# Ledger of designs, part 16: VHH binders against Transcription antiterminator LacT (lacT)

Target 1, 292 residues: Transcription antiterminator LacT (lacT), of Lacticaseibacillus casei (Lactobacillus casei) (p24401)
Amino acid sequence: MPKIAQIFNNNVALVDLDNRGQAVVRGRGIAFQKRRGDVIPTKQIEKIFYLANETSRQNLYFLLKNIPIDVVTTTYEIIDVAQKQYRLKVLDYIYITLSDHIYEAYKRYQAGTYQETMVPDFHIQYPAEYAVAKQALQIIATNLGVQFPQSEIKNLALHFINASGEDDGEQVFGKSNEASLSQLVQEVLKRHHITRSHSNGNYYDRFMIHLQYLIDRLQRVDTYAVTIVPEVATELKQNYPQSYKIASEIFDEIKDQLYRSMSEDERLYFIIHIQRLINEAPAQNHSQNDSL
Below, E stands for the ipSAE of ESMFold2; O stands for the ipSAE of OpenDDE; V2 stands for 0.75 times the mean of E and O plus 0.25 times the DockQ between their complexes.

## First folded at step 10 (VHH; framework vhh_7ubx_2)

Design x1 (at its last look DockQ between E and O 0.01; V2 from the best seeds 0.00; counts 0 for: pae O 11.8 > 2, unsure alone 64.2 < 65, placed apart)
Fold by ESMFold2, look of step 10:
Structure x1 (fold): chain B 292 residues (1-292), chain A 123 residues (1-123)
Amino acid sequence: as target 1 above (292 residues)
Amino acid sequence: QVQLVESGGGLVQPGGSLRLSCAASGFTFSSYRMTWVRQAPGKGPEWIATITSGGSTMRDDSTKGRFTISRDNAKNTLYLQMTSLKPEDTALYYCAKELEYSYGDTEEIFDYRGPGTQVTVSS
């Protein structure tokens, strides 16, 4: 009988299972007037997300530092569809990047500042990832009440395309492996007049957290990484020249310090996150100044 | 400080309709999940429906789709549209602000609720 380990809201709780595992459970009113130790009848559970080990639980709480539980479980549901229905192999950092993306897009949509993406359409090359992204819009609308425009499919699919591959084990989120690499990135950002401020603090902090995860992944031997279509990088260079320049400097300095091969997918990762951090407007085939 | 005030209850014939309102103050209404609960005479509280800040709803199947929760964030007001009312719907109906977890913090926050509005369904 699942027993409540922690209540997140009236509809979502962490439970201990009979096999000594844990799960996040969601259902209509399942935690209403409940306390830790209370039993949730299995028949009331509408969605269950098993946490295979302590690492999975630690990763959940890492996400909850800045992302509401409803967004986290929505992300879990989308990735579950990708893995079980579409048999996609994805790297664990997608939990961080997709959760952050959905939450930031949700906040912009609620504030009336949502802007449709200029990311190219790759549905012919990546039909499974686009099918997942299409279902993801429906899952987001159901769980969060936000109807993103159809162009959001391109952003969501890109997360799955970029994260294609297999980890050699479940990753620990938020583990700090190399403080000097974070300092190196901060120095590049400072050189381009990008520092943590009140107005960009959430983006800056989330970028630094995602960077720590990326650094940890890059330091692990035998990770699987897929190179994204080269035309994406070219199009982003044309549309976001400042973000491309800054991302390329970060890319080059990490390569120099780590002395390891890095894929163009990692460059794309930096371009996307730098664009979010500086809020660069898409270019209309005119370059912005590179001296930022 | 937090205040929730329900209205719109009353005596209604079976098959009738009512719209309950819950006026909220003392907190940022638009940021919180909101819930309707009812308590029939001699019974414990019963969860009816929850609505997220973004408008997604979860409803108890016992009402068989007869009740619809909605919100107007500009007016800080929560609604429950009730249709096809039955004598078994007779209860005190109240709105509640949901308990919410935050990282590393388990504030002992009990549900805030209003005094409720009585709905009586009888011939």
Scores: ipSAE 0.144, ipTM 0.639, lowest interface PAE 6.6, mean pLDDT 76
Fold by OpenDDE, look of step 10:
Structure x1 (fold): chain B 292 residues (1-292), chain A 123 residues (1-123)
Amino acid sequence: as target 1 above (292 residues)
Amino acid sequence: QVQLVESGGGLVQPGGSLRLSCAASGFTFSSYRMTWVRQAPGKGPEWIATITSGGSTMRDDSTKGRFTISRDNAKNTLYLQMTSLKPEDTALYYCAKELEYSYGDTEEIFDYRGPGTQVTVSS
């Protein structure tokens, strides 16, 4: 029988299982007036989230330091649905990224500062992830009392899309010369007649700052980053074809210099920065004008 | 206009402590993720920690046990408490703001940083 290892609140506890594994259990009053070592009857458990490995355990503790337990358990529930019902494979860092996302969104919502996302819709390409995301909204509404707009599905789905896959070994990025990369990127920008000016100086500097931090990220071994899938980049290409081209050139040049692959998320980031630099308007999908 | 101004750096002996501050203006401070990074001479930038409105992440155990990131939204100020400082911690420390963009929640996109504050740990 599950024994309490740690009480988070009256409704949520960490338990030791008979097989020496651990799980987070949730149930109304499940830990009320309980103590460490107490047995929790199985019938009182409404939800059980198994901690499959040490990384999962570490992630849990990490999250609990900064994120309310209700948000964390909500995240676990959502991910559990994704894995069990929809058979999605997700990297472990999703617990962190999704929890943080939900919590921040929650806070914004409570503060009245929540904004709808303009993330492209990929429901056709990723029906399972969007289905999970849709269900996630319901779970969030039930558990946290927040009704996000339907547009939030795109954000939630993106977390699953980006976290898809099996933990392929730590790509150790070689130390690249920061100055060399910066120069390389600036040269690409110059080829496209993008130079720092008074009018674009803010965006230019921001882009260069981002590049510096990119180099740092590439050197990190123990940091988890959300990988934006190529389809997202494709969507942005459609909306911002010029920005996409420039971003891709930058991406490829950096990749070539590093003699290794970079996350596709960086391409997306470059698109965003370049779009701002050149002030590219979204491509008008001509499909809606024929009905008048 | 977004402004970030770091302060609190200086010369300190090994084992000493410093508290860095970053004064933010020109944006809704509480709505953004904030990050500390550092750059030592001859080295690339190094990420230290990021803080959201409700949580934080740290680089690794080398700094996690010694450094603490925090924020005061009422004062629009980011902090980095450093303890048990080592010569290896000598660097220019930057405060960075994450980019707000229209395409939802994308982490670790930085759009602004301050000029930095120098931390020198030397006996």
Scores: ipSAE 0.007, ipTM 0.190, lowest interface PAE 11.8, mean pLDDT 81
ESMFold2 (binder alone), look of step 10: mean pLDDT 76; pTM 0.748

Design x2 (at its last look DockQ between E and O 0.02; V2 from the best seeds 0.00; counts 0 for: pae E 22.5 > 2, unsure alone 63.6 < 65, placed apart)
Fold by OpenDDE, look of step 10:
Structure x2 (fold): chain B 292 residues (1-292), chain A 123 residues (1-123)
Amino acid sequence: as target 1 above (292 residues)
Amino acid sequence: QVQLVESGGGLVQPGGSLRLSCAASGFTFSSYRMTWVRQAPGKGPEWIATITSGGSTMRDDSTKGRFTISRDNAKNTLYLQMTSLKPEDTALYYCAKEFDYSYGDTYEVFDYRGPGTQVTVSS
């Protein structure tokens, strides 16, 4: 039976599990008039969040320093839903980032300074994350008594997208029948043996998001010019020759397909994304010239 | 708490100049990409420019050469210098913060914006 290791409030406690480490348990009145070492009846536990490892425990304590326990447990509940119900794989840092986000949003809401997000809608590309986000809003409303607008779904989903880890799922971005610029770019990446994997999934998805923004921008009447500091541009090209090559290929293909002019500096952004995808280390030759 | 407050807007004659400011607080200003957007009556938001530590992106239309984005990290302030203003530049101008990405992603995703400052260009 779970024994109380620490009481956070009347409804939440850290418990020691006989064979399974520690867990945070939530239930109405679960810790009311209880003390450390007391047994919590299993029937009183509404939610249990297992702390699988020391890192998880450390993260919890870190969060609790600055974030109310109710927010933290809400975050854990949301992530639990994401993992168990939707089978999303998420990196552990999501506990921190999502908790912080929810808490900050909560504070703003309470203060009357909550602002609607300008984040674009990616629900087509990330239906599972958006579904989780939608449920997250409900959980937040229930647990914290705050009804965020529907637009908050975008923010919450984005946290899951950014924290997406090992999902081997071939999320084919944009099955629209029309050879979308996205598909073209993916083909280029594939030619260079860059495919979405567990190790690069976050970077891959972010790159695709970037591409989507670019496409959207290019579809608009207004073209944008990118101005990057020349030294930085030079550095990127020199330090990451492979990324530069791939970026250039992508750039050229996009340019060929687009009837509109694209800033040459956009290539530099591609370099940055590609470098992250392939984890290219900076070329060694630049370290010697600063010692003269 | 993230806060963005725009200022410097007003009424100006065609050909005039304005310098908009955006005071930022509640986050590490220097670590984020900042953007100016505007919205004219009856139109959707329009991107103007974004600034990073390494440079800026600017709208490649009639605003190019007339508008300049800059930042002062010591003052946590974003600027938009506008010159040769035209009636078509009349809009509510917003300062926007890009979403916090762990790896410094380069997309135009904004999580916060200010209330805006009105710029009216009229003879």
Scores: ipSAE 0.008, ipTM 0.256, lowest interface PAE 9.4, mean pLDDT 81
Fold by ESMFold2, look of step 10:
Structure x2 (fold): chain B 292 residues (1-292), chain A 123 residues (1-123)
Amino acid sequence: as target 1 above (292 residues)
Amino acid sequence: QVQLVESGGGLVQPGGSLRLSCAASGFTFSSYRMTWVRQAPGKGPEWIATITSGGSTMRDDSTKGRFTISRDNAKNTLYLQMTSLKPEDTALYYCAKEFDYSYGDTYEVFDYRGPGTQVTVSS
């Protein structure tokens, strides 16, 4: 007998499940004219998303700061299809990257600034991920009322490709003769002895999330070039040599293999982002304040 | 009890502009997403744009930024600003209250819609 803990809108609520924890429930009019503490009949629930652990709750809370609940539940539905119908194993950071991607794509579609990705087509190597992405377009159209172009399948599939794996150590993605964005970045990090583990997963995933956002932005036609004077680049190299080295290696790999038309100004952007994220690296006690 | 009344249509020349209004009553307007749809003679309905209760918008590529949906929750009114009109935009334009959400369906079903306002673009 689900009991409302929070109402997000007329169709979506957070509920308490007796002694078993919480869930997000969605259904037509399910919370209309209801209050916190009211019971939602199970028959009226069309979709239920259980928050079985603390990571799931943290992901929901983080997402709702910046992303509308209807986008979040759409993302949850897509990932549920991937896991239950296609048996894909994905790392939990996909909830964040896919939600943000769908919301940003939605906003750009509405503003007339939507741009097709330059990400290579991997459908031969990753047929299940592409099948999920095709269904995701239908789910997005039903839930959000937008019909993204077919090229969006490549973006959606890439999120599943990049997040492929289990949360127990390093993951292997090399099933083809072409490397994915995630594989390129992970190879660079591995060369510097940085591997995702259970103990560093929060910082590692945060780093990968920010890098994914940067790459997605660089693939837009209306992206402006970052203007950084040469003396700032010298200062970054002198003051943040590890971040400079890692960023330069990532930039060179991406430019050489996947995004050959990327400008050199993007390298400086990588350095700045990686430096901010490296301060949260798994050194356990990195706590000094810095500013731009 | 639910009422949606469109206005602002008419005859315009190609390249012209129109602003459509949809006056809503009989429901809590600010709680629902609202949608503009058009239907040309002999064709099925065509989705134009949707605006959420929070003001986020979704629109169709076919208008390519020429149409802007907006809402004024204090006045219970939905708007569609149309610019650079083309003969292909000739249609009956109507607003709709919140689409019915059905899993597995490929077509959105309107919960309620108005009678529409005619837009005719002719040289």
Scores: ipSAE 0.000, ipTM 0.090, lowest interface PAE 22.5, mean pLDDT 70
ESMFold2 (binder alone), look of step 10: mean pLDDT 76; pTM 0.752

Design x3 (at its last look DockQ between E and O 0.02; V2 from the best seeds 0.00; counts 0 for: pae E 20.7 > 2, unsure alone 64.3 < 65, placed apart)
Fold by OpenDDE, look of step 10:
Structure x3 (fold): chain B 292 residues (1-292), chain A 123 residues (1-123)
Amino acid sequence: as target 1 above (292 residues)
Amino acid sequence: QVQLVESGGGLVQPGGSLRLSCAASGFTFSSYHMTWVRQAPGKGPEWIATITSGGSTMRDDSTKGRFTISRDNAKNTLYLQMTSLKPEDTALYYCAKELEYSYGDTEEIFDYRGPGTQVTVSS
């Protein structure tokens, strides 16, 4: 029987599965008034997310530093669907990027500042990812009580598209060269007057988390970066030229330091993060106003 | 009105000890899970420990064995005993009230937190 190893909140706990490893379990009140070592009745478990190894556990903890457990478990659920139901192969960094995205979107929604995405639609090219994204909206609605517009599917799908690839094994966050690259990126941001503040701290920290994971991935020899459709990058450049510029500078600086080529997909993520940090509005295509 | 007020922070040398307190009011203290979280400059928040009515759980990292969470329900007070403090422990420490189990959507794990107490470990 699953025994509580750690309580995250009243509804979510880390459990030991005897000799079968650990799992995160979710259920209403599953950990209410419980303590470490207590048994959780299986009937109370609504969702179970198995942690394959210690690395998985560590990665979970890494996420939980900045992202609420409910968002994290929602992300895990979505990814689980993607992997099991749709048989998508995704790199582990998706747990970070998708969690962050969902959390940010959620916060904006709650604050009444949510904006529809200007990300291009690629549902024809990536039908499975979009299908997963559609289901993800439902999962998000159920778990987090937020009903995003259908346009959010594009954002969610993009995470799966960008994270496409075979997981070559244990991904550990926070390896040694992380500090120098992080500093480099922070310097670039500073040059553009982007510094951590109380107002942008969440976005800033999340960006840094993503960067750390990226750095870790880049240190791995076998990371086949899936090429995102170049058109996506072009459109983002058009919509967010300032963010693109800054993202490109970061991208180039990292590339120069690592003496390795990065996937253009990484640039895309930088664009998205930078756009959030500087709150860049989409460039108004002036062409549509002349037809009235 | 729910209130949480942390105290006990300060400057301490490496290897030293501090005991943080959190005074709770405005809710049935014994009925809720209480948590310590810390946030260092430039870092995200870190969960330290949670205590329930019947026990506690702690993060399995560098804080394990050095920190102890406890509560006094009669005093509506949460404690964090810190020993063998290290410079890496420098942070703002928060006391947080965990949400009651919800049948609905939860925004955060915690519905209330104090303003925090600063802990600085330096030589």
Scores: ipSAE 0.000, ipTM 0.194, lowest interface PAE 12.1, mean pLDDT 80
Fold by ESMFold2, look of step 10:
Structure x3 (fold): chain B 292 residues (1-292), chain A 123 residues (1-123)
Amino acid sequence: as target 1 above (292 residues)
Amino acid sequence: QVQLVESGGGLVQPGGSLRLSCAASGFTFSSYHMTWVRQAPGKGPEWIATITSGGSTMRDDSTKGRFTISRDNAKNTLYLQMTSLKPEDTALYYCAKELEYSYGDTEEIFDYRGPGTQVTVSS
């Protein structure tokens, strides 16, 4: 009975269901040589992502503006595992940040420009998030055909760590925000001679997307706090002092304009992304090859 | 409706100077970052310089201060002042509009660019 409303590719389609709802369905070849209105046999569906309401559908298409459907459905699957199998509670902006991250990592891996993460290992402090990230690596390999290095677990886990919490309800992605705050952040970057260029445009665009979501989240009065390991913050300050300084200026500017408390996890998030924008070399060598 | 038209290229001797212009229309020029890119025959595109909507500049170190990007928002015009030109600067030079809130391109292709202007530096 599932009838195709839209074909995304040979393996993924939006379908209308008997209960007046919609879903995204995925399976090998389920939409191959099919058209809108055709029925997809339910036994061919390997994964189904129900769109509970109009907000869910709007959010799907918001993601699809910049992120391929195969990455979006992979992100949906990973978050479903986190919520159902590991019982993690996460804020909805993770759909944006994780989708963006996976797509970026995918492109860099395929281009041979993948860089080792500067994110420290938090597995002792956040075992559930690391377990999710480890399974996410397997899901990504199955769905996207990319074998990310084990070090990618650290990046993936950080997204769940940063997004820990409960929303009041399903969030609408991409709502308008104050243009002046975005301009203030761009002005801080400009003071440090960081602007969008072809050589950094990928990182810059990604940062601006994440900033837009952060701004949308901060316009709500309901926030959360996540405890960060002080040792990790100290390591980032010591190893990447310029990135820390720039990120802290951005963090302080946002806090001053909004007159709100923000978690230290947002500061860490900015440090990581500023480091990627400027490619700062570590200030001091503390590496001892802990793998030994 | 976005249009970018480059001009000011030509044949110049090593050590010479040249000023490239890029006339922009079909968008609010003052709101966007603008970029110069060059492409030599048989090579991929090479980023030269970017100027933000607010006037801050970023340059490729390979030109080592020989090239200066500027803009005149009242005239909707982007400029590249080139000095101390070398034969390796021979290329087709494009101006480009940075994409609005687009996640970006992986091939370093600009959807909003003109036909370019040829700069040839030879003895």
Scores: ipSAE 0.000, ipTM 0.100, lowest interface PAE 20.7, mean pLDDT 73
ESMFold2 (binder alone), look of step 10: mean pLDDT 76; pTM 0.747

Design x4 (at its last look DockQ between E and O 0.54; V2 from the best seeds 0.00; counts 0 for: pae E 16.3 > 2, unsure alone 61.0 < 65)
Fold by OpenDDE, look of step 10:
Structure x4 (fold): chain B 292 residues (1-292), chain A 123 residues (1-123)
Amino acid sequence: as target 1 above (292 residues)
Amino acid sequence: QVQLVESGGGLVQPGGSLRLSCAASGFTFSSYDMTWVRQAPGKGPEWIATIRSGGSTMRDDSTKGRFTISRDNAKNTLYLQMTSLKPEDTALYYCAKEYDLSTGWYEEPLDYRGPGTQVTVSS
């Protein structure tokens, strides 16, 4: 039977399993008035998230430093649904990026500063990811008590889209170049007067973090996979021409640095992040402002 | 010093109503998800409801629809409105905090609870 190794809150605990593995377990009141070493009855466990290896454990602890456990477990639940129910293949960094996204969105929602995304809808191109995202909203609502608008589906789906792929462990690009790529990207941003500020600090930091994971992904993932990006890119280009331009420059610089082709899907990634950084309104809205 | 103090319990007849209160101090109340739990004699603790910034979650049983969780952040007070009380609702009721939503810090929630307030439903 699972024994409590650590209590995160009344509903979530890290447990040692009989096979000497560990898991995060969630259940209403599962850890209430419990202590380390106490046994948790299996019937009280609503969700169990197995930690397959030390890396998984480290990732969990990394998340828990900055993100509430309920958000983390919610993320794990969502990803589990994606993998098991929808058979999506996702890279491990999604646990971090999605958790961070959900938590930041949650905080903004709480603060009354939540803004709906204006990114295009790609549900036609990525029906599975959008289906997962839709279910994710429900899971978030249930677990976190936050009812995001339907537009949030686009953001959530994007995480799955960007994290798509298999981790074959094959290193294609040397880790030693990670720092150089980060610097390169920052220089591009600077050329476009994008620097970290009080107003964009959150987005800037997140972008840089995501960039690191992207680089890592590019080292491990086949970037020559068939993409549906042209149509998506067209929509984003139309809606966010400035972001598209900057994103394209970043994309090209990275491609040149990698000495290899990079999936066009990565352009989508950059467009969205840049749009957030510069707070570019959709092109349709710009036309209205010019008429006034 | 974190302190939670439950009140509002008492003896009530079946079908009656009670409003429990939990006065919180020693922490940023508004930053925490707050929970009600109860424990009947000889039984384990039972989760009732949690209130978050964007809503609430309640157990999916006979208590749903009869009980309502709410909070007043200005007063640092958590509430549980109970209606149509039944003998099976007899228990010691506790309030607890789960985690800080603002900072993301984790505290052992079991260290922060009140003495509870007794609810007895009897004819």
Scores: ipSAE 0.000, ipTM 0.188, lowest interface PAE 11.8, mean pLDDT 80
Fold by ESMFold2, look of step 10:
Structure x4 (fold): chain B 292 residues (1-292), chain A 123 residues (1-123)
Amino acid sequence: as target 1 above (292 residues)
Amino acid sequence: QVQLVESGGGLVQPGGSLRLSCAASGFTFSSYDMTWVRQAPGKGPEWIATIRSGGSTMRDDSTKGRFTISRDNAKNTLYLQMTSLKPEDTALYYCAKEYDLSTGWYEEPLDYRGPGTQVTVSS
C-alpha cells in the first residue's frame, strides 16, 4: 500500500512501501489533493523508482538541492532504460552529470542561448550508448517539453560512454574527503581568471562536485577500457583552445599529484566540462568528424 | 498578492468547443508550472492537465486527447482548449499555480487556485 511520505508536486511523490522501503512514484495527478500519509492508488502510478536503502534516499535529496524533481526523475528514467533495456553498466556519478547536463541544457534552450557542441560522432563504436541517447531525447521531450537538436544525441551518449563501469557498492553523494583535489582545481581555474560569481555560481559548484566524483569513482572501480581516436583530442584543441589548455592543466596536475593511474582518455571529459563552464565558442577552423 | 481569474466558460452543445483563459498576476508567471482542474456537480475535484514553466504538458487520459493546455507568458495567461465536449465535461474549471521549478523544492500540489469558470454541456 504506497503511502505518501512527501509530495514533490501534483505528479511526483515519495512513498513508503509495506516492506519499509521507499520509492519515488510519478503519474498524472497522483498527489493532487493528497497529504502526507495518504495512499496513492496503484492504478495511477505510471513510473516507479525504488530507493533500495537510506543511501539512495540521501542521494535523491542531494540531487534535489539544485535540480528540479522533474529533471531528476527524467534522469532516473533514462538511466533505467540504459541499464534494463540495453544492459549497460554505468557508474553512479552519471546521475549527477546527466541531471546537471539536462538541467543546464534545458535552461540554455529556454533562454535562447543553446549552442550545438562540436563533439565528434562515435555512433559506430558505441551503438548502445547512442541508442540510449536517441531514446533519451524522446523521454526528455515527453517529460520536460523541450525538443533538443539531433546534435544533442552526441552529448547524451558521451555521458554514458564516459561513465562505463561498475561501482563497488552504492556511493553517498556529497560526502567527499578530497580537500586537496578541490584546492588544486580552484587554483588552476583562478590562474585562468575563472572564479565563482553570482552568474556562474550554481554551475561552478556543481562542476567542482562533478570533477571530484568523476575522478574518485573512476579511480576506485574497474571500468571498461575506452580508447579514443588520437585525432579527437587534436580536433578539440583546435576548436576549443582555451578549454583544452585549462582542462589539460587540471588533468595533468591531478594525474601527476594525486591519481597517477588516471587514463589519458579522461582528458576529453575534462575538456568538454571546461568548455561548458567558460562557454567557449568554437574556432572558425572546423575539422572533419572522425566517426567510423 | 497572487491572483488567478478564469474566464471563457458557458453553455455549449455536445460536440462543441470552448477555450478557457486564466489571467495571472502577483507573481512571475513564466517561472511556475500551471494546472487546470475541474469539479463536476456532486463530485470531488479532478486533475486535467499541467503545463510546465518550460512549456511541456501532462494531460489526464480521461479526456482522450480532447483538451489541450497552453500558456502565453507575454500575456500572463494560461489556456485550456476543449474540443468534442460531452455532457460529462460539465464542471467548474479552475486554474492553479504550482511550485517554483527552478529551485526543485517541495511545495503543496496546488499553491494557489482561482474561483473557477463554469462549463455546461447540454443539448
Scores: ipSAE 0.000, ipTM 0.221, lowest interface PAE 16.3, mean pLDDT 74
ESMFold2 (binder alone), look of step 10: mean pLDDT 75; pTM 0.745

